# Designs tried in a protein design chat: VHH binders against Glutaminase (glsA). Part 28

Target 1, 327 residues: Glutaminase (glsA), of Synechocystis sp. (p73903)
Amino acid sequence: MGIGVNSDPKVVHHQSIPKPNAMAIANYRAITTKQWQTWVEAARLQALNGKLPQYIPQLSLVDPGNFALDIGDQNGIIYEAGDTDLTFSLMSVVKPFLWLYILHHRGWQWAEQKVGDRPSHLPFNSVEQLEQDGGYPRNTMVNSGAICLAGHIPGATIEQRCENFLTWLNHTAQCQLWLDQELLASVHSLPNPRNLAIAHLLAAKGYVEDATLALETYNQLCCLSGCLKDLFKLGLMLQCPQPPLQPDTTARVKATMAKAGLYEMSEAFFRRTGFICKSGVSGLILACLPAPSPTIFACYSPPLNEEGNPVAPLALLEFLAEFTSRN
Short names: E, the ipSAE of ESMFold2; O, the ipSAE of OpenDDE; V2, 0.75 times the mean of E and O plus 0.25 times the DockQ between their complexes.

## First folded at step 15 (VHH; framework vhh_vobarilizumab_d1)

Design y6 (from q5 with G54S; at its last look DockQ between E and O 0.97; V2 from the best seeds 0.89)
Fold by OpenDDE, look of step 15:
Structure y6 (fold): chain B 327 residues (1-327), chain A 119 residues (1-119)
Amino acid sequence: as target 1 above (327 residues)
Amino acid sequence: EVQLVESGGGLVQPGGSLRLSCAASGFTFSSYGMSWYRQAPGKGRELVAQIYSSGSTSYADSVKGRFTISRDNAKNTLYLQMNSLRPEDTAVYYCATSTRTGSEWTQYWGQGTLVTVSS
């Protein structure tokens, strides 16, 4: 009678960031300007086959040709391309920082009661997965996890909750993020029945107190906006945390990103390229190379592939990975 | 074999107009987006205009309102209508695309066509 060890979905194994295969320390500073330009051209040509999202009207109206890129480390920018003054919304790219906020303020022991740390093989907005898991969100990078955590930001109102998070994030990362009210209105203009169902299920199972507050807070967080410099700084905060932010806290966030930051393709991409990534529907990818140097990759390019990830940034990361493998 | 062949370049006075063409062959033209690039003497290559596979278009700030990118899928031809030309538009103009075979992408460029804007 083999006691099938029902792996309790709540057992969050302290999974250390899988040590990327000893990828040779690629010196990105040795890359010529011509090589960078070649890669950028290639990536942008691939992006011609991408699509803008249609479910948020404001995001469907952006110039698909928008492009901005920063690659750097703690010592500064290694390479820059495109229009770095362009503004964009974080969308799902806010999720790692929401996770960071909760870990920093509440700690891991509290957080594990509300959200898991397992990869997902279903879409990021899957209600079915949440149902199967008894209302316990799989991880913090899918919508159920993010909505759950958003419901626990302190504040008397939705606006105050967003402001509390924004103030903390701007201070900690030294960013100048702001809430895009026009985008928020656009998000509100179309129903999102999946997120609504997620929020209600979370409330029904006792993971949030108020489904509406949780979901609306999440919507506002997604609409936080900035420029490439802000995105790069957010990457720096993850790679080079400063007190009072603890290195173990950022390490946990990066570990979750490795598992779920690109949703279904996350683990495979990490294994192949060594980059820990978070993508957003606005056309962002923030990527970190965990070792041996704290490399930060920040890229904005709106066209998305079929999986919902930005085409040009992904291509660039593949080029970098190939370069690293050869050098 | 994929081929891109530009034509329509020439000498034009400031304020004049030209229409460039890029004849494409060797791939399913309608399935891929296309771009125009240009390279002025002594300068790097720069993006001028894009037409996505969806039909959406994008332009460099320097040519917005003056240039129009379009395509005729039946003729496998990409166009660049250039109006209100300026001396700074003088360059070799290239059409470009990237096609996918399996998981691999390959870039293709034309030979270029020279546009000279001079009084």
Scores: ipSAE 0.910, ipTM 0.971, lowest interface PAE 0.4, mean pLDDT 94
Fold by ESMFold2, look of step 15:
Structure y6 (fold): chain B 327 residues (1-327), chain A 119 residues (1-119)
Amino acid sequence: as target 1 above (327 residues)
Amino acid sequence: EVQLVESGGGLVQPGGSLRLSCAASGFTFSSYGMSWYRQAPGKGRELVAQIYSSGSTSYADSVKGRFTISRDNAKNTLYLQMNSLRPEDTAVYYCATSTRTGSEWTQYWGQGTLVTVSS
C-alpha cells in the first residue's frame, strides 16, 4: 500500500473551545423535580414524530418508546428518568473516543497528518466531501475521519484492534462496554456503498494501508454497546480527565465535538448554548454542559429527526438552554 | 384551537374492560403521534401508551399485553382499549400530543377521564 498525499494536509485550526455568544453559567441542581418531569413529558411528546433509522435492521426494531436520562456531575446524579438499564450501541458516539484514543497514543502532530479538525459542508457519510478534499477527512466526527483513524488502531487482526480500543476505553472511563455480535451481523446484512467508497478512497490516497481492515475495524467500534451509566462515565471522562489523560487532549476532542458533533447544526448550537454534544443514530446524545461543576447530560431515546439527531434528547437540551438563558 | 376531549371512563370491576376515546380537533390528526398518560390520586403522572406518527406503538411495562392504543384518522379519534383491569389502574387518564407550528412545538393535554377499578 502506497502513501498518497496529493492535497494533504488541509488548513489546521488551533485547538481550543470556541467561545459561545451570550452563554450563561447554570445551576442545574436548582431545577425542580416537577420542572424536569414537565420537560421530559414535553420532549417525549415531540419524539412521537421522530423515526427510527432504516439502514441497520437491529436499530429499526427497537422499542421507539425506550427512554433513559442521566444528568449529573462528579458529585453525582442531579436528575434521572426512564429505564437506565436499557442497552444500546454507541454508533457515532464512539467517534469522539476514537479521536481521544488516537490523540492520546499518537499525539496531535501525527494525527493532523491523517484527519482534519474542521466542519464538513456535506453529510457525515459523504464521499463527495472526501473527494473534494483529496482524501483528507474533514474531522473525526464524520465517517471518513473515523474510518481513517480506525485503520490506525494497532493490532494483528481486526478483532485484536477492536479489543485493544475496547479494553483501553473501558479501563480509562471505567465502563463495561462490549462488542454486540448480533448488531455487528445486522450491520453486515445491508450494503453500505458509501462507507466502502470512503474506505477505498482513503486507501487510494494513502491515508490508510488497508481499506477492508479500516472499514471493518470501524464497523466493530460502532457496535460497541453499553447502558446509560456507561454513556455518563464517557462524558465524565471528557469533563474530568484523570491521568494519564491530559486535559489538552480532552479539550481538543470537545472542540471537535463543538464544531461537528450534531451534524449540520453543531456550530450554531454550540455558539448559542455552550453545550458540547455528540449524537448517535441509536438515539443517543452525550453532552458536556458548562457549569461551575462540569456537568454531563446522557440521554437515550431512539426516534430521530430529519437531520439524524434524537428528538427527545435535543428537545431536553433546548429546554435546558432556555432555562439557563433566563435564570 | 387544538382540543383533546377524553371520554369512556367509569367504574368497572377488577378483570373488566373499558375503552377510552380521545376526540381531537384543530390540527392535522394523522400527522402527529399521540400518547395516553394517567395519574392516580397522590401520584405523579405516568406514561401509559404511545402511538407514533409512523403508526408504531409503545407501552409501559405495567400495561403491556392488557392495553392497546389505536387511532381512527378518519374520525380524528385516539383509543385506549383496557382489558384485564386491576385496582392499580385506577387513575385519571389523559390523552396528549405535541404539534409544530413553524419552528415551535406546543403540547396539548385533554381534561382527563376518570377510570375507577374496584369491587
Scores: ipSAE 0.806, ipTM 0.939, lowest interface PAE 0.8, mean pLDDT 90
ESMFold2 (binder alone), look of step 15: mean pLDDT 88; pTM 0.874

## First folded at step 16 (VHH; framework vhh_vobarilizumab_d1)

Design w1 (from y5 with K61R; at its last look DockQ between E and O 0.46; V2 from the best seeds 0.77)
Fold by OpenDDE, look of step 16:
Structure w1 (fold): chain B 327 residues (1-327), chain A 119 residues (1-119)
Amino acid sequence: as target 1 above (327 residues)
Amino acid sequence: EVQLVESGGGLVQPGGSLRLSCAASGFTFSSYGMAWYRQAPGKGRELVAEIYSGGSTSYARSVKGRFTISRDNAKNTLYLQMNSLRPEDTAVYYCATSTRTGSEWTQYWGQGTLVTVSS
């Protein structure tokens, strides 16, 4: 009767970003404009079968044909397509940066007391998983982790907490993100019972002081909005951190993204493509290749697949991965 | 075999109207979104209009308000109603889709139909 070593859910194993096997340094700059166009067309055609989310009214009203793409590195943009002036909300794409904020300000030792770094086998909004784990969030990319961390942003009010985060993020990443009040109102118009339950459970177990403050702060963070250039800069911050941001901090965030950034498919996707990703319900994917190629992939395309990931961006990443494997 | 066959192209005067059709076969037409693209002489191919599997539509800025994409699933036919045509709309128009088999997607294109807008 093998005593199943109940791995203490609080053990945060410092997992380094798994080295993708074939780190073939693909020279994406060698890709022709025609090839890029072909991939974009193919990806967009696939996206015709995607769906907009319905549980946030404002997100259901966006033009499904919205598309913007930047791929680049520390030297600049390699390829750009679509309408780069389009604005969008980060939604779950804010989670890596929330994680980054907490790590930067509080450190990993503090953070591990509040949130784990284990992959989730249940949906990102699972209350059941949180219950099973005694209220200790599995990782920072699931809602329980994000809500937990949001509850620890300093500020007297929810608005101040969001502002503190936003100010820091904009400064650090050189972004011009803003809080979309209309979207926030839309989020408020349809309460999320799962997130409510998560927040209350976190509070009950002592992981946050105030469930309402935690959840509402999280909601505001999700509603931070910008354009493609902002998203790219966020990626650049992760790939090429500048002081006072420590490389170890961004490395931890990227490691978590590799495990949980695309929900349950994250690890498999990383192994297959080499890309670490974070997706959002608004149609965003931010993807990075690990060193030595600090490639940043920023894409906005609202149509989602059944798993809740943007169809066109995923397709593009697959094409890039294939290209890399052949070159 | 998946086939897309465009028709309805021709010569039209500025301000005129034209309706393009794309006859689809070889796949479950109603299950997939469709798109119209066009390529003008000496220019790259550009997206014109999309109709998603769920029925929503999207248009390029240049054609919004003038063109309408629609479909008849019973006839396996995609349409593009083009009104208020302009010389700059002159192009070969293509219908396109992508179908999924297992985990693999394959894109399909028609042969195109020429639309010429000229006085």
Scores: ipSAE 0.929, ipTM 0.980, lowest interface PAE 0.4, mean pLDDT 94
Fold by ESMFold2, look of step 16:
Structure w1 (fold): chain B 327 residues (1-327), chain A 119 residues (1-119)
Amino acid sequence: as target 1 above (327 residues)
Amino acid sequence: EVQLVESGGGLVQPGGSLRLSCAASGFTFSSYGMAWYRQAPGKGRELVAEIYSGGSTSYARSVKGRFTISRDNAKNTLYLQMNSLRPEDTAVYYCATSTRTGSEWTQYWGQGTLVTVSS
């Protein structure tokens, strides 16, 4: 004998977006495992309506239910969920670290001649924004800035330039990133006329010497891949820099992320929450959470919203922002 | 008013099969992804299977290859076909969704249907 088919409809439970109760402490370590689980459920339900980026075939083939989350600080992980062994490409999340590389090796005085530090008024891949600005990229979080800086990584070949950056980043952040050759082939298989136009405009205006070199180096950097532990360590490097990295250098990178790391919502989100974020189309958000301590949020969930930000990681940050507003 | 009503639970021997249904109303069913979760006694609720608004599916590792999520948009019904059932599949099974009004998301859960897998 079993519990059979229910003959009457069961009462449907309406559950609003979870928030901490009024007695919650504004400390990420005070959030219970049960509360985290409730928030992860809510975030993942929202992600059921996101989409994978179809214009890069390898990204469109991933399991949309992939999920990994770490939140923690230099003293350890506060909460972990999902499968932290999943691998992913950094895509646009590489951009803060390209900026860090250039600032570290060339300095601000050189770098400001090549890229600005202002938010963009138009989309991250806009040729029009770059045209309006005379070829001077708005910032390093948009494609024009990242392609420009990729064109200035030292090396005799595209491959050497990528290897120089990769080796530096792995050593400095204690990561095990690699160049995903299959993903790179997938990127090469599709035309990207916007990025090509950006690279040509940069070269025509004198911001890079070779459009093809800049664009292909950028393509390789976007295909650098790792797992959640690597992403967390990249965040830790920004929040807790160690010599030879200077704190002023990582502070500049974080300032740019606050202005431009979440596309058009960047400034408003930072002003409301204090969270400094960079999203990527693989489904990544890396965030530096300045209160109550230097905390890192690293999350992977492939489905994206219409603006290109990952749905579940963004929802989790909204829940955390509501929690911290109870101070 | 959004309503989700599960049915099809019951007692089944190991190796058996069940099909769960979730009747949905009060929203545009075909526009939203749906999921099945389960909660065993004394345990936290865990994800079982997902069907995305674009039609793709995803499964928890523990059920992949044994369970199939599907939907019938004409009947506003979500299904979970469960084959090769094991005692560890014993749980209350819930269907769930999240819908959006403007910028605000609201999640909805059914009351659940009990599946018991026992000799």
Scores: ipSAE 0.822, ipTM 0.943, lowest interface PAE 0.7, mean pLDDT 88
ESMFold2 (binder alone), look of step 16: mean pLDDT 88; pTM 0.879

Design w2 (from y5 with E50Q; at its last look DockQ between E and O 0.92; V2 from the best seeds 0.90)
Fold by ESMFold2, look of step 16:
Structure w2 (fold): chain B 327 residues (1-327), chain A 119 residues (1-119)
Amino acid sequence: as target 1 above (327 residues)
Amino acid sequence: EVQLVESGGGLVQPGGSLRLSCAASGFTFSSYGMAWYRQAPGKGRELVAQIYSGGSTSYAKSVKGRFTISRDNAKNTLYLQMNSLRPEDTAVYYCATSTRTGSEWTQYWGQGTLVTVSS
């Protein structure tokens, strides 16, 4: 029984996610500087119990105390803390923008034949989930979906494919991302048999033409790096798209993030808070916050919890969620 | 109840050294990371040094190379060795932690110990 392997009732919920209550909409400019400082202190104390990822050596060498926060809207920064000149890799935070790229250039009709838009029931790197689904990736926020889409970026070489995406993203978001070659070497230095198995399964089932090209392009995209201002501008592009980006296209990307952007906790967190997030194992959370003026939260703090989400950024979002529920 | 009690502050000449201690009680000390913060008169509180639950450390740029954070889990004590002190290090120094009960995090701060570096 290969057809309907995934008849799990949780699949039905992705299209019926209820709208967050009205108290999730707040004026973040009303938060005092003293309140922000208290929350940042609390979040960073919680992060003292997080861990750096060990499976990518260059990420395990970073200063765990690195911290940067920008929250703002189209009118500018509301609050800023830490060292906003720190650089970091996007890692999984690149996935929404790969999705945006594919939707923008290929359209939804083409894209849905290659990748789904449903939550995963198993971990983000699960070969088992992809096997259960006959090689059709659950969504673009998990590795199978991202590897699949990376295999469809045009270019004569892997490097040209990455450069085509990078140049487009930098121009579209007005940022200055770059490919971190030292980080890429670290990614190459340790085996990733799950991603290799994913790439081969995608190729065997016809979702990509070349497993090696798909996987290596994906590896390079995950090593795109920048600073906090770049991350903030990526969020601004999602919240305030300008031509030629269509608002429907960015809305679809945000809908996928709401379902799958924080691993297993994504749907419940979105339902409770209305916050649309994507985390990355380098220590990033990028979030779109509901507000009268649409708000971007961009935060870098390397220590991760057991699920792989950064501790301090998530703690700050929890404080904001409590604030919006009462204000 | 969680308690953090700093000691070891005092008056010291520029270039001198001090060692601060923070006696901790009321929680499983070895399970949680700890930090030192400081607050100079008229300024906001700022992070000085961190020791993570796994043992790694991190320092503010202004103190890196001069200050060393450490802990003794058998004595439930956090330390800050401060060398090459400067007048701008004058502040009240606080130790701090965050502990978890179930899904709830609670932050704890000591009362502080004053360090004065005479200019």
Scores: ipSAE 0.858, ipTM 0.957, lowest interface PAE 0.6, mean pLDDT 89
Fold by OpenDDE, look of step 17:
Structure w2 (fold): chain B 327 residues (1-327), chain A 119 residues (1-119)
Amino acid sequence: as target 1 above (327 residues)
Amino acid sequence: EVQLVESGGGLVQPGGSLRLSCAASGFTFSSYGMAWYRQAPGKGRELVAQIYSGGSTSYAKSVKGRFTISRDNAKNTLYLQMNSLRPEDTAVYYCATSTRTGSEWTQYWGQGTLVTVSS
């Protein structure tokens, strides 16, 4: 009768970023324009088999052919393709920055009381997992974790809470993000019973004070919108933090992304490619390659695979990983 | 073996129309999205139109409202209806796709068909 040691779900093991296999230092600046074009074509052809999300009406109406790509480092852009003037919403790509905000303002010791840092084996919107864990969110990249943290942004109103976060993020990353009110209305047009259940469970267990405030704040954060340059700058903030942002804070965020940024495929993808990623249902992938070259990959392509990740950006990251392995 | 064979190119006057065809074989045509590309003399290859596996379509800004991509799955054929043709539409037009075998994707291109728009 093996006494299954019920590991206390509240024990946050701060595991160091798993060392990817032998990260060959890839010189992406040595890649020819022709090679980049070849990869972009290949990736976009694969994306022909992707699908737009249907559960948010406004996201289902975008042109599936939209495409924008920036890859660069602290010295600037290495390669750019597509229409960089396109605008998009962050959606779940906001989660790392919410995590960053909380860590910066409250610290990890406070945060670990509210959210864990363990990978999820169930979908990002699973209520069942949260129930099993006694209301303690598994990590900050699933909806339960994000909703929980959103509930702790300071402000008297939902709007003020969103504004506080937005102002901080724009200032820190030097971005020009804004709240897309039309998208927010679209999000409100359909009920999300899973997120609602998550928020209520969090409140019932004492992880948030007000379920409605937490959930609505989260919804607004998801609807923050910008362009490719904003996304790239957000990546720069993670890779090259400037005071008063501490390097340990961004390191923690990137560690969580490595575990949970691409849903269930996150760890395997990181191990295989070396890229730390966060994906969003709007068609975004923000990816970081750890030092010595702090590469930032920012890509917008709306078609999603069955797992809910953007097809074209993933393909591009695979090509880059292959290139790195060969050089 | 996957094959894509374009046809329907030719000489046309400005304002005229052409319909290109791409005959596909060697894969389950109905399961995959398709695209048209073109390459003008001395220029790089550019995307013209896409038809996704789900049936949605997308177009380059330069051809939107003038070109229509469609497919006939029963005939394993992709089409590009080109109306209101302009001299700047002069190019070799290519049909393209990417197919999946297991976890691996492979892209395929046709040989191309020349479209010349000239008075």
Scores: ipSAE 0.929, ipTM 0.979, lowest interface PAE 0.4, mean pLDDT 94
ESMFold2 (binder alone), look of step 16: mean pLDDT 88; pTM 0.880
OpenDDE, look of step 16: ipSAE 0.926; ipTM 0.979
ESMFold2, look of step 17: ipSAE 0.855; ipTM 0.955
ESMFold2 (binder alone), look of step 17: mean pLDDT 88; pTM 0.880
ESMFold2, look of step 21: ipSAE 0.852; ipTM 0.954
ESMFold2 (binder alone), look of step 21: mean pLDDT 88; pTM 0.881
OpenDDE, look of step 21: ipSAE 0.921; ipTM 0.976

Design w3 (from y5 with E104T; at its last fold request DockQ between E and O 0.86; V2 from the best seeds 0.89)
Fold by ESMFold2, fold request of step 21:
Structure w3 (fold): chain B 327 residues (1-327), chain A 119 residues (1-119)
Amino acid sequence: as target 1 above (327 residues)
Amino acid sequence: EVQLVESGGGLVQPGGSLRLSCAASGFTFSSYGMAWYRQAPGKGRELVAEIYSGGSTSYAKSVKGRFTISRDNAKNTLYLQMNSLRPEDTAVYYCATSTRTGSTWTQYWGQGTLVTVSS
């Protein structure tokens, strides 16, 4: 497809995240197996009170006791627990990688014309926020931004656009993701009038050319699925980008995740912990942890809290933050 | 204040059955999910079965189809029905929960009940 070179170091704009000094000395390899086991037990007991999402029927049918955890770096896994062969959909966890795709192929100068890099004042699916902003999406972690970017993936058909993104992502991260057709059917079985309104407003204001194409491409991207190994490799790509990915491009994606990756708690959590996270309603948290060796936390546990973040993964991150702050 | 007290353990032959109970007090039992864990000598504690606050259940692969978790909220009691027992099911069995006060979670564990499967 006709995607030009989109990475240019000279077009970097507001891409850096300040480094927390105290967190730079964290040594996750020093945590004992017994400590990890204690934390996993505690986190999973908390998750007994979480709920599965109801708005996508396929997600409400999963085993709520599914659990998988990897934490590691480019030198390998530090700790692993649960059943790492379980599969899951990315849902919103795909959004950072859609942003990465657009930045890599189109460049920041082009991309900032289509989507902002600021937190939203209203919920992630708000039509009102998009109306107040004249159709310009606040950031790529909210639905309006992700739908807008999905509308700019090259391809003549929805299926070709999804395939172009999927093939690129699998090659670049060395993943084996796939489009879950049964999950896609579940997504199609329920109307989403808020996303439809968002897509129409984007088109009416000139941010996408075709509302239907943008929305349906976005729906397919959310149904990309994989296992914990794939999620870990996605994190490794963000933390340790390899050519042709530029480090400034992944840094910009991580900056957006710090601002908006955990719904409304994103900025406060990042300021307190230094952890850069993206959650997904299937039960995922992918996190970039500050350390001398860039560290990836990848965790799957379906039960969600009231804000829509997975209970057990978030509890584990809280335990990690407390442990490392007491050195 | 919170108490979890297991009972029903003992010696059984392979292929036999046992029913474990966990009497709970000191918290609103019906508001929280519960779990059974077990620990064989020299090994880490492992999850056996879960019952979520909404009523759904989940089981470890090694016990699925043989064990059934259930609860009686009127009696504040959690149960584990164990059928077709095998020597590898020999362990101390614990019931557990986590409760919340404000934003703080506290986990609670019973003292355990020993199940020995041997001829």
Scores: ipSAE 0.862, ipTM 0.957, lowest interface PAE 0.6, mean pLDDT 90
Fold by OpenDDE, fold request of step 21:
Structure w3 (fold): chain B 327 residues (1-327), chain A 119 residues (1-119)
Amino acid sequence: as target 1 above (327 residues)
Amino acid sequence: EVQLVESGGGLVQPGGSLRLSCAASGFTFSSYGMAWYRQAPGKGRELVAEIYSGGSTSYAKSVKGRFTISRDNAKNTLYLQMNSLRPEDTAVYYCATSTRTGSTWTQYWGQGTLVTVSS
């Protein structure tokens, strides 16, 4: 009767970022305009089989044909396509930056007491996983981790907490993000019993002081909105941190993204393509290539696959990975 | 083998209407989204309209309100109804799709049909 050593779910295993199979530094600037266009067409054709999310009414009503893409580095944009004036909400793409905020202001020693850094094998909104882990969130990219961290943003009110985060993020990334009140209203229009249960469990276990404040703060953070330029700048902040942001802080965030940014697909995708990604239900993928030459991939395309990830952006990243493998 | 065959192109006067058809074969037509593209002389290919597998539609800004994409799954046919045609709509029009086998996607294009809008 082998006593299954119940590994204490609170043990944060600092797993090293898996080494991508092909760290070949591809010169993306050598790619022809025609090749880019071919990839974009192929990706968009695949996206015709995607679906819009239904659990947030406003997100179900967007034009599924919306598309915007920026690929670049610290020197600027390499390739741009689509309508760059389109606006979108970050949704779960805010989670890496929430993680960054907490690490920057509180430090990793404090943070590890509140949230883990292990991949999840259950959906991002799983209550069951949180229960199994004794209320200790698995990582910062699942809802339980994000809600937990949102509960620790300083401010007397939910609005002040959101504003504090937003002000910091806009300043640090040089973005012009804003809170979409209409989207927030849409989020409030339907019950989210899973997130509610998550928040209450976190409070019951002492990981947050107030379940309602934590959850509502998280909801507002998800509704932060911007355009492609903002998303690209957020990527630049992760790839090219500037003082007072420390490089080790962004490295930790990227490591978590590698493990959990695409949820269950994250590790396999990273190994296959070399890209660290964070996806959002609004149709965003922000991706970084952890190479000597930093690459930022910012893409908006609303149609999602069965796993809840944007179809077209994923396809584009696969094409880039293939290109890298051949060159 | 997957085949897409466009038809219905021709010469039309400004303000006129035309309906394009794309006959599809070699795959489960009803399971996949479809799109119309066009390429004008001396210009790059551009997206015109999309119909998603779930039935939703999307249009380029330049054709919105004038063009309608639709499909008849029983006939394995994609349509593009073009109204209020303009000279700038002159192009070869292509239907396209991408089908999935296992984990692999393959894109397919028709040979195109020429639409000329001229007085």
Scores: ipSAE 0.933, ipTM 0.982, lowest interface PAE 0.4, mean pLDDT 94
ESMFold2, look of step 16: ipSAE 0.856; ipTM 0.956
ESMFold2 (binder alone), look of step 16: mean pLDDT 88; pTM 0.873
OpenDDE, look of step 16: ipSAE 0.928; ipTM 0.980
ESMFold2, look of step 17: ipSAE 0.850; ipTM 0.952
ESMFold2 (binder alone), look of step 17: mean pLDDT 87; pTM 0.870
OpenDDE, look of step 17: ipSAE 0.932; ipTM 0.981
ESMFold2, fold request of step 21: ipSAE 0.856, 0.836; ipTM 0.954, 0.950
ESMFold2 (binder alone), fold request of step 21: mean pLDDT 88, 88, 88; pTM 0.878, 0.878, 0.879
OpenDDE, fold request of step 21: ipSAE 0.933, 0.933; ipTM 0.982, 0.982
ESMFold2, look of step 21: ipSAE 0.857; ipTM 0.954
ESMFold2 (binder alone), look of step 21: mean pLDDT 88; pTM 0.874
OpenDDE, look of step 21: ipSAE 0.931; ipTM 0.981

